# Ledger of designs, part 5: VH-VL binders against Pre-rRNA-processing protein TSR1 homolog (Tsr1)

Target 1, 166 residues: Pre-rRNA-processing protein TSR1 homolog (Tsr1), of Drosophila melanogaster (Fruit fly) (q9vp47r84to249)
Amino acid sequence: APFLVCLLPMHEQIDPMSALEILKSCDSELVVENSPSGIVYINLPRFKQRFAFVTPPVGRGNELIALDYLKVCDTTLLLTTAAFGDDEIFDRWGQRIFNMMSAQGIPTPVVALMDLESINPKRRPAAKQAAQKVISKLLPEEKIMQLDTASEALNVMRRIGGQKKR

## First folded at step 1 (VH-VL)

Design n13 (from n11 with heavy chain D99E W100Y Y101L S103W E104S Y105D P106A Y109I; framework fv_nisevokitug)
Fold by ESMFold2-Fast, scan of step 1:
Structure n13 (fold): chain C 166 residues (1-166), chain A 120 residues (1-120), chain B 108 residues (1-108)
Amino acid sequence: as target 1 above (166 residues)
Amino acid sequence: QVQLVQSGAEVKKPGSSVKVSCKASGYTFTSYGISWVRQAPGQGLEWMGGISAYSGNTNYAQKFQGRVTITADESTSTAYMELSSLRSEDTAVYYCAREYLGWSDAFDIWGQGTLVTVSS
Amino acid sequence: SYELTQPPSVSVAPGQTARITCGANNIGSKSVHWYQQKAGQAPVLVVSYDSDRPSGIPERISGSNSGNTATLTISRVEAGDEADYYCQVWDSSSDHPVFGTGTKVTVL
């Protein structure tokens, strides 16, 4: 069976397909299959692991649907972005859905930070630290993972593949 | 020069275990998986299992029901295959082979083979 | 269980063409790989993905795959081609590679 991963944007303006494209860049030999239901299967030879990625709808009125996705997945990849400044690592949607998933005891997620490479290089450490500070308040033991390059994508895939299946 | 070099022949008693090594050289060890394939005298090739040298993830043939264990040590670029509860039917030449494209799909480089004889 | 059937033996004279078949239901939908094994030696990959020839393998060796039969063809056979040949596919239902029964090629 594939390892089922929920791609959950923590900001309504994050395109989860952009995250998928970065993840697909992690290995030149990876095989991708798209299903009619919107599930994206990624077979990664380096790991001997098959991943299935699903993306719930986001934004107002989609909270319960998103939670239903989270409950059936083996793990969740929370997508955050540095593109909107230090105050918007999570937007209102992100804050709400995280509070709901936390209250229901959803398995520990993996957290990714995108768009850090689009920021002035001298400001990147401060932006990453600001994002980590937000995550540390919510998940004290979780380290945020950068997701901009193929090398970083490989690290994210390895982290996901190391989680326990439900 | 890409090579897989295996440990030497072994003679084992029924009920014991054997651990065969496979040392890789000439390529980046973590970029390819390693499979183990055995061949009983006068018989064909039988796949036992494989491992990703990058992640350590393994997949095994169902026939072995928990008696085969494959491991990899990145620091020495060496893969291992341990087979327990040996019986006379396990007498075979055991090969390690590099997985082409990282899956147990095809095997482009093979070790020289290790003869394991199980007898009383 | 998915099984690949090969003829047990093929005899061929030097300079002639040897054809080794590998039969299975709908094998043409799978990628077939071929290995040559000389007496006392490890297998050598001679054809990958139906028809690709690895570096160092003679042009006399070629492969094809369609329908229910994959074929390894050795043209202008030489004494050094005498060996056992195995076809192999990856079986998605078991998530395992499957080897054929093997064919002994004798050059007389």
Scores: ipSAE 0.000, ipTM 0.476, lowest interface PAE 17.2, mean pLDDT 85

Design n14 (from n11 with heavy chain D99S W100Y Y101F G102K S103G E104T Y105R P106Y; framework fv_nisevokitug)
Fold by ESMFold2-Fast, scan of step 1:
Structure n14 (fold): chain C 166 residues (1-166), chain A 120 residues (1-120), chain B 108 residues (1-108)
Amino acid sequence: as target 1 above (166 residues)
Amino acid sequence: QVQLVQSGAEVKKPGSSVKVSCKASGYTFTSYGISWVRQAPGQGLEWMGGISAYSGNTNYAQKFQGRVTITADESTSTAYMELSSLRSEDTAVYYCARSYFKGTRYFDYWGQGTLVTVSS
Amino acid sequence: SYELTQPPSVSVAPGQTARITCGANNIGSKSVHWYQQKAGQAPVLVVSYDSDRPSGIPERISGSNSGNTATLTISRVEAGDEADYYCQVWDSSSDHPVFGTGTKVTVL
């Protein structure tokens, strides 16, 4: 059975489909299968693993639905961005869902930082540090992973594949 | 290549509603968001709200909440903005603009604008 | 209630440098984007993330952002630079983008 991965934006303006496009670029031997139900299957022969990606609805009013997705998934890939500034790594949605995740004991997530390449080079070190600081408040030992390039996508896939199945 | 083409000018009576369309082309519609920004004659830019073309999730400015509805149709790559209970103060040019969704902070491509005149 | 204040107008002679300021408390902690709007036309993004130039925007247009002031600088000004300029940030407290009040740049 594939690893069931929830792509969870921590800002409702992060498009999880954009993250999926980057993840799909991680290997030339990768096979993608799209389901009519919206599940995206990625078969990665290099790791002898199959992944199934699902994306819950996000934003106000969708908190409980998103949590239901998280409860059935083997792991969660939290999608973050510092493009909104050092003071807004999470929006209101991200803050609420992050607090709820902690309370409900869902699987330890993998955290991706997107859009660092879209941030002015002078700001990138501070932006990365700001994102890490926010994550470390709840997940002290979790290191954020950059997710902008194919090489970074491969590292994220490896990290996800190393998680324990529910 | 990237283009946002809006519907034509409208003249409306106070109390009516208006629905403006924004047809996108030259990119993958669902990879970006669309926002609506208006500009009253001689005034500055005022953000009304936006939508994720992927999820359909919307975010509205508090001033317009309850009066504005933004929708998107992936099959036609078209976003819509409907503003109800029109007043003379709603006379403005209405723009759609593409939000860079992966790091939404700015509006990189804009439609040509739609003039909506509200008069009795 | 976060507000971006711009001077209402700036006059500059051809070949000189125009500087358009965008003021707000701790704006240097936010990313500032700039738009150019010529008469009768839609806005055009000219600077993103404080100082990044989109493809096709000339090098004489640049941006900076620190402390309480962001600045758009247009060097070697040409008649075609005459326009209204707007700064923009994302305000985390309201969860909305905020536009500046706008600056009309007149080239004379």
Scores: ipSAE 0.006, ipTM 0.521, lowest interface PAE 10.4, mean pLDDT 84

Design n15 (framework fv_nisevokitug)
Fold by ESMFold2-Fast, scan of step 1:
Structure n15 (fold): chain C 166 residues (1-166), chain A 121 residues (1-121), chain B 108 residues (1-108)
Amino acid sequence: as target 1 above (166 residues)
Amino acid sequence: QVQLVQSGAEVKKPGSSVKVSCKASGYTFTSYGISWVRQAPGQGLEWMGGISAYSGNTNYAQKFQGRVTITADESTSTAYMELSSLRSEDTAVYYCARVPYDFGSEYFDYWGQGTLVTVSS
Amino acid sequence: SYELTQPPSVSVAPGQTARITCGANNIGSKSVHWYQQKAGQAPVLVVSYDSDRPSGIPERISGSNSGNTATLTISRVEAGDEADYYCQVWDSSSDHPVFGTGTKVTVL
C-alpha cells in the first residue's frame, strides 16, 4: 500500500498543487498517476516507496473535514509560506487547524516553508527564524524544511518516507 | 495598535444576568480568539471560557458550564460574555483577553481594561 | 487537578534580582506564560512559551522552565516592577488554562 500523505496548507493563499509540482521535481525517474478522486500517486523508486498525496478543502467551515483527512493519513506535510511577512506564516485558517491538530494528538508532521526565494535576500534568515518560532510553539522538536527547489523537494520526500507508517 | 475596550461597571441583584461587551480594534478580529477571565476582590485570575471569532466555537470552564454564554459579532468586532443566575460570589472584575491561537488553549497577549460587576441585594 | 504553586510574596531591593517560581509536577513538559498585574490595572503578558519576551518588555525580564519549576527572573529591579505576577499553563487533561496563585513582588 502506498504511504498516504496529507498536504495541509497553513495559509489559504498557498496552492497545494504548486507544492506538489515542486515535490514531483525531486527525481526525473519518478512516475506520477492522477486519480479521478483527486489523489496523486508518486512512485519514487530511489526510496523503494510509493506515495499517495491528498489535499483536504481549506478555509472556514472545512476544519472537521481537514481533521478527518489527517486521521486516515500516515503523515502530514504542513505547507507554510514566507510570502506574506513574518507575522503571517500562518493565516487565521492555519492558526485554527494547527491548534486542532495539537489538541487531537496527531502524529508529528513534516513542515515545509515555501516562497523564501520570493522575499528580499537580506530578510530571508529572519523570515525562516520567524517560521521556525511559530512551529516550535506546538512542535518544539520539529525543524522546518525549506521547499522551493528540486534538491529541497528530495530532502522533504526523504523525511516523509522516513516516518513510521500507520 | 491592538485595543480591547470593555463596557462599563454594573451593579446587579442576585438571580439576575449580566452581559459584558469587549470591542476589539487594531487587528483582524476573526484571526484571534477571545477569552474571558475574572478576578474576585483580592483573589487570583480565573478563566471562564473563550470563543473563536473565526468559527464561533466556544470552550467553557466546567465551573461555569450552563450559566455562561460567550458570543462574537464579526460585523462590529465585539465579543460578549453573559453570566446568568448571579450570586454574591460572582462579584469580580471581568476581563476579555485576546488569544493568538483561537481555541483558548494558548495564552493571552492583550487584555481589556476590565469591567467591575458587583452583585448585591 | 493540576495546580501551579507560587510563593505569596517576594521582597527585593532596587537594583537586585527578583526570582518568582511556579511549581508543579513535570511543568517542564508544558509551556509557561507569565503576566504582570499592577494595582488597579489589567494583566500584561511579559513572557510567553517559557522564555519568549513580547515586544516592549524590557530585557531585564526573562523566563526559564525545567523539571518541576518554572522561574520568572527580574534583573536590576526598579520600583515600577512592583506588581502581582501570575504564571499560566494549558492543562490538556481538563482542556483549559490554569493560572498560578500569584506572587506579590514588593520593591524595598
Scores: ipSAE 0.006, ipTM 0.494, lowest interface PAE 15.0, mean pLDDT 85

Design n16 (from n11 with heavy chain D99G W100L G102R S103D E104S Y105W P106T; framework fv_nisevokitug)
Fold by ESMFold2-Fast, scan of step 1:
Structure n16 (fold): chain C 166 residues (1-166), chain A 120 residues (1-120), chain B 108 residues (1-108)
Amino acid sequence: as target 1 above (166 residues)
Amino acid sequence: QVQLVQSGAEVKKPGSSVKVSCKASGYTFTSYGISWVRQAPGQGLEWMGGISAYSGNTNYAQKFQGRVTITADESTSTAYMELSSLRSEDTAVYYCARGLYRDSWTFDYWGQGTLVTVSS
Amino acid sequence: SYELTQPPSVSVAPGQTARITCGANNIGSKSVHWYQQKAGQAPVLVVSYDSDRPSGIPERISGSNSGNTATLTISRVEAGDEADYYCQVWDSSSDHPVFGTGTKVTVL
């Protein structure tokens, strides 16, 4: 059985398919299969693992549906961005869904920070620090992982593949 | 490889509506936003609004709020901009451009433009 | 309310340097992008994030951004550089991108 990963945006403006395209770039030899149901299967030979990626609907009114996705997944990749300001790493949707996940006892997620390369170089250290501050308040021992390049994608895949399978 | 191809020129009467299309190819449509930017004859670039191709969430410039509707159809990789209650002042070339929907930090690829002429 | 001010026109001789300014309060804290638009054509991104050059853009074109002024510099100007140039930032207060007023570069 593949390792089932939920791509969960913590901001409604994050497109999880953008994250998935970056993740697909992590290895020249991976095999991708798309299912009619919207599940994306990735076979990554260097880790001897198969991954299945699912994306729940996001935004107001979709909380219970998103939680149903989370209950069946082996891990959750939380997608964050500082592109909309230091005070909006999690938007209202992100804050609410994360509080609900925490109450459910969901396994420790992996946190990715996207679009840092899109931020003015002068502001990147401050933006990364702001994102880490939000994450550290909610997940004290979790460090955010940058997700913009193929090499960073490989590190993220390694991190999620190291989680305990449900 | 990335291309945005827009529908052809339109001639409209005042008070009518126009709907312009923008067909994307060469990339995963849902990974980027599409914005609409217009340019009146001899004038500068004016942002009208944008849409996330994934979520369908839109953001409109205040000046166009209530008159513009931007939509996207993932199955055809096509974005649309509909402008209602047309006035002569709406005569312009309308461009679609690829960018991050809400932030629109950079518009890296542009459509060829669609001339909309509003005259009586 | 945030407005980017550019000079309306700049004239330059071939081989010389053209400088196009984009002015706004604390623009140095924002990322500035620059577009080139030739007559009858769509805009083309020529500088992103203050100083990054997209693939295919010549090294003669460069950008900088500090304090209240961002600058697009075109060195060793060629006839093909004749165009309108627009700066652009994202304005967090209005939650949308803002384009500059535009500068027409004429190569004499």
Scores: ipSAE 0.000, ipTM 0.486, lowest interface PAE 15.7, mean pLDDT 85

Design n17 (framework fv_nisevokitug)
Fold by ESMFold2-Fast, scan of step 1:
Structure n17 (fold): chain C 166 residues (1-166), chain A 124 residues (1-124), chain B 108 residues (1-108)
Amino acid sequence: as target 1 above (166 residues)
Amino acid sequence: QVQLVQSGAEVKKPGSSVKVSCKASGYTFTSYGISWVRQAPGQGLEWMGGISAYSGNTNYAQKFQGRVTITADESTSTAYMELSSLRSEDTAVYYCARTYEVTYSSGRTYFDYWGQGTLVTVSS
Amino acid sequence: SYELTQPPSVSVAPGQTARITCGANNIGSKSVHWYQQKAGQAPVLVVSYDSDRPSGIPERISGSNSGNTATLTISRVEAGDEADYYCQVWDSSSDHPVFGTGTKVTVL
């Protein structure tokens, strides 16, 4: 059975398909299979792992649907972005869904930061630190993982593959 | 048209509590937050706290932490501010004001529509 | 604590230009919003995001922000511009909005 991962945007303007494209770049030998139901299967031979990625709908009114996705997944990859500034790592949706996840006892997530390579190089260290501060308030022992390049994607896949399987 | 209508003036004794209401109309209540800002006679504007009607999350100024409670009722599109342990220094006009977000959004935390204000007088 | 300092008062003749400053360390890195409060009335947003004018606000009112000073400029001043003016930013260190000390504009 594959390792089931929920791709959960913490900002309504994050495109989870962009994250998937980066993750697919992690290895030249991986096999991708798309299901009619929208599940994306990735077989990564170097880790001897099969992954299945699901993306719930986001935005107000979709909270219970998103929580249903999270209940069946082995782990969650929280997607954050540097594109909207240091004060908007989570938007209203992100804050709301995260509070609901925490109250419900959803499995510990992995946190990714996208678009850091797209901002001014001089701003990148401060932006990453700002994102880490937000995450550390909510998840004190979690380190934010950059997700912009193929090598970073491989690190994220390794982190996900090391999580407890349901 | 966006409107915020507040409850009427209050006269309170020291040590009591006051609860002021702010009824919103003309927009989707749960898409915005409501902040409370007070102004003592002849003084400037002082932010007390706010609530996101979208998430239910609150944020309070440190000076008021433990004395102020801000709530929102989606069914009536009404926000409330309760201030306890009143002192004579709490005599002020209390305003509610609409903002996009009260927690993580620096650029979106400004006050585009204001209630008419509620005078709270604390005297023996 | 991050404090926004404004002059207590500004006097200006009708038809002239009033300039209200809002001073703080590196305020140019923040978004500054401005409010007008007439006697006995609630504040009204007149400038958002340093220089953006809300619908209904006359073009005579404009804003700028750089370095350690943000400025609200009122051109061709009218008697109806007599009011208290407040600047406002978000203070990321305290995680809440902060208002300036306020400036009373008197049209003489």
Scores: ipSAE 0.000, ipTM 0.517, lowest interface PAE 13.7, mean pLDDT 86

Design n18 (from n11 with heavy chain D99H W100L Y101G G102Y S103F E104S Y105R F107M Y109V; framework fv_nisevokitug)
Fold by ESMFold2-Fast, scan of step 1:
Structure n18 (fold): chain C 166 residues (1-166), chain A 120 residues (1-120), chain B 108 residues (1-108)
Amino acid sequence: as target 1 above (166 residues)
Amino acid sequence: QVQLVQSGAEVKKPGSSVKVSCKASGYTFTSYGISWVRQAPGQGLEWMGGISAYSGNTNYAQKFQGRVTITADESTSTAYMELSSLRSEDTAVYYCARHLGYFSRPMDVWGQGTLVTVSS
Amino acid sequence: SYELTQPPSVSVAPGQTARITCGANNIGSKSVHWYQQKAGQAPVLVVSYDSDRPSGIPERISGSNSGNTATLTISRVEAGDEADYYCQVWDSSSDHPVFGTGTKVTVL
């Protein structure tokens, strides 16, 4: 059976399909199958692993629907961004849904940080620390992973595939 | 199939304006920014500006500030570049190219190019 | 303004290795992307983020970046590799992409 992954944006301006395109770049030989229901299946032969990616609607009023997606998935990939400054790693939506996840006991997610390449190299360490600090408030043991390149996508896929299947 | 298809070649007089279109298909238009890059005959690639589809913000190279206007129509998945006060030095092939998210990302898909010739 | 300097041309024989350099002060602190442009065609992204290959790009093409020089390496060169090659970085201080001056690779 596929490993079911929820792509959950922590900022309304993150398109999860953009993140999925980066993830697809991790291996030139992976097989992608799109379902009419919006589920994206990725077969990664090198890992002998099959993944199914789903994306809930985001934004105000969609919190309970997003939580329902999280309850049925084997793991969650939280998508954060450095593009809008150190104080906008999460927007209002991201902060609300993250607090709700933690209160409801949703299993530990994998956290990805996008767009570090969009900021001045001198500022990247500070931006990464800011993102880690936000995550560590509720998940002190979780290390944020960068997601900008194919190499980083492969590391994220490996981390996801290493999670215990629900 | 992901592609960017540009409008056809144009011949313009000095002092006029040209508006080139770039129609996107096969992907979620608003997940990618669009840059405009030109190339004069026998010369290198020159970035003119771009538009961020997810934010709607535009950014222009200083050389073209005041002469270039970049817009996008989400309903038709089409980006536009309008260059005014044309000079013979503006004769070039004009390309559109997409960036995943922001302009800091590489340009992974390019349009076929539009030749704009400025002559009397 | 940040400027990327490339040699104007590189000549290489089939089966040999071509190396195209991209020079700039402390370019190793930036991510370098490489584009291939064949005569009469639009550019094609062949290397992103210093060394990552997009799907469909052969393993013969690789990249590296350290100090003041980024390098695109084409091993076992084929006639079809004849093209202009451009390096590119994002310069956050100027808030725009910067292209290199371009290198014409001729396969003899």
Scores: ipSAE 0.014, ipTM 0.598, lowest interface PAE 7.5, mean pLDDT 86

Design n19 (framework fv_nisevokitug)
Fold by ESMFold2-Fast, scan of step 1:
Structure n19 (fold): chain C 166 residues (1-166), chain A 121 residues (1-121), chain B 108 residues (1-108)
Amino acid sequence: as target 1 above (166 residues)
Amino acid sequence: QVQLVQSGAEVKKPGSSVKVSCKASGYTFTSYGISWVRQAPGQGLEWMGGISAYSGNTNYAQKFQGRVTITADESTSTAYMELSSLRSEDTAVYYCARYDSELWGYYFDLWGQGTLVTVSS
Amino acid sequence: SYELTQPPSVSVAPGQTARITCGANNIGSKSVHWYQQKAGQAPVLVVSYDSDRPSGIPERISGSNSGNTATLTISRVEAGDEADYYCQVWDSSSDHPVFGTGTKVTVL
């Protein structure tokens, strides 16, 4: 069976499909199959890993459905963004769903930060550190990973593949 | 039991066509794909093409493009391979083989018993 | 064109180790699968993803893949291991699976 990954936006304006396109850029040998149910399958031969990506509905009223997805997945990739400033790494949806996940004891997620490339290069280190500070308060041992380029996508895929399979 | 059962041996004339069937049982047909791989006498394995029973998408080897048609009928859990404009060089054992359609032909974990197609005048 | 080169034949005595190579530029970046085909029979998957063994395949059969060479290793060879062996990868440039040239293993 493939390694099942929940793509969980921590901001309602993040399109998880755009994150998935970046992830697909990580290797020219990568093969993708889309299912009618919305599951996206990726075989990454370089890491000898099979992945299946699922995306729960997001936003107010979808919290319990999102938690149901998390319960069946091997890991969760939390998608955050620098596009809306340092105080919106998680929006109100992201803050709420994360609080609920923490209460449920969901397996340790991997955290990706998108849109750093849209920030002035001189300010990117400060923006990344501000995002890391938010994540460290919530997940003390977790390091935030950038997700803007093919090279960064490869690192994210490797991190995901190293998580314990359920 | 999980298995693929193919139709019987065929003898065909040059210029004709042949249609070989591959009936799946023991698993959910639409969760996998079926590829066709042939082997001429004393030769190696040659991939011809495949179909995802899940999506209906087909992929054909360039050498066979325009001559091969692969189809799947989910109501009977049967895949088909039709090869037209037969030549003596098409004499071979034709195998159907199951693959995970999400991996698109990455590997073949279940094989049919093979169908010998002989092309002679 | 991406091609997988195997030696045409390998001879081995019972109880010894047979090694079958599969060579191609940077094959270590791809996942290699191996098939065993006995005379008059269909191929059987014996190794997937370089080193994974399907259920029912003996522990004596193992695989590795690094750099420009993938290897199928058959330890403590038995008469029943006599067969043709094929490696296989998926080639993104041609968008199809590629089989190796095949190796006939003879147990003498």
Scores: ipSAE 0.000, ipTM 0.479, lowest interface PAE 17.3, mean pLDDT 85

Design n6 (framework fv_nisevokitug)
Fold by ESMFold2-Fast, scan of step 1:
Structure n6 (fold): chain C 166 residues (1-166), chain A 125 residues (1-125), chain B 108 residues (1-108)
Amino acid sequence: as target 1 above (166 residues)
Amino acid sequence: QVQLVQSGAEVKKPGSSVKVSCKASGGTFSSYAISWVRQAPGQGLEWMGGIIPIFGTANYAQKFQGRVTITADESTSTAYMELSSLRSEDTAVYYCARGQTYRVTYSGSYYMDVWGQGTLVTVSS
Amino acid sequence: SYELTQPPSVSVAPGQTARITCGANNIGSKSVHWYQQKAGQAPVLVVSDDSDRPSGIPERISGSNSGNTATLTISRVEAGDEADYYCQVWDSSSDHYVFGTGTKVTVL
């Protein structure tokens, strides 16, 4: 049985499929299969693990559907972005769904920060700190992971694979 | 490293249509937006529209709405720009360029980091 | 519609500094990108996000952006810097890439 991962954007402008393309770059030998249902299967032989990625609808009115995805998945990869500046790591959708996750008592997710490579190198430490501050309000022990390069993708895949299976 | 290779020069008659192709090689295609930018002889750069191949979503500059169609074929890593009802003032070099419209950079910044070599379209009248 | 205004031309002697301005209301709140286009060639991104240099772009080329003016600065100008330069922003209100009017840099 594959490890079921929810790709949950914390900003409506984040394209979860772009995150998935970065994750697919982690190993040239992985096998990817797209399902008609929209599930993306990734077989990573190096880790002897199979992953299945699902993406819930996002935005106003989709909160309960997103929570249903969270309840059935083995883990969640929260996708955050530095693209909109330090005050908008999450948009309103992200803020709302993040707060709702606390009420559900979800297992510790993996948190990825995208688009750091796209901002001025001198601003990256501040942007990462801003993202970490937002995450730490609800998940104090979670360390945010960068997700822009193939090597970072490998680290994220390894972290995901280390989560408890439901 | 991604490269964008465009189809060759075209000579068209007024009132006809032209379809220019842009093939990506050596890197990721589907997850990046592809924009089309034209440049008339001696003039500046003019954005026409763009598409996000993985979603099939295209948007167009108001000036070209109704006569430009931008599409993408993920299986061949090729984007297309079709311009109809050609006029002599459509004579220009047409470029495809890779942007990041849905993978937004800091503060919503969008720029084009890889450009095709350009396709000269001449509309004779 | 948001418009970026550039001077049509800038003349500079070799070894001197060329400054190309890009003007628009409150452009300092936007990210400005710059492209270099040599005769017969496709544009090349030379500055992204106000002041970042892509790999391979010399340190002589720099950018800044504040208030109503963004500036591309080319220090120690060489003959090979002769080109047209375009600034560019994304206008989220219209969902459009907006290019500047372009500046021809002539190295005398």
Scores: ipSAE 0.000, ipTM 0.470, lowest interface PAE 14.4, mean pLDDT 83

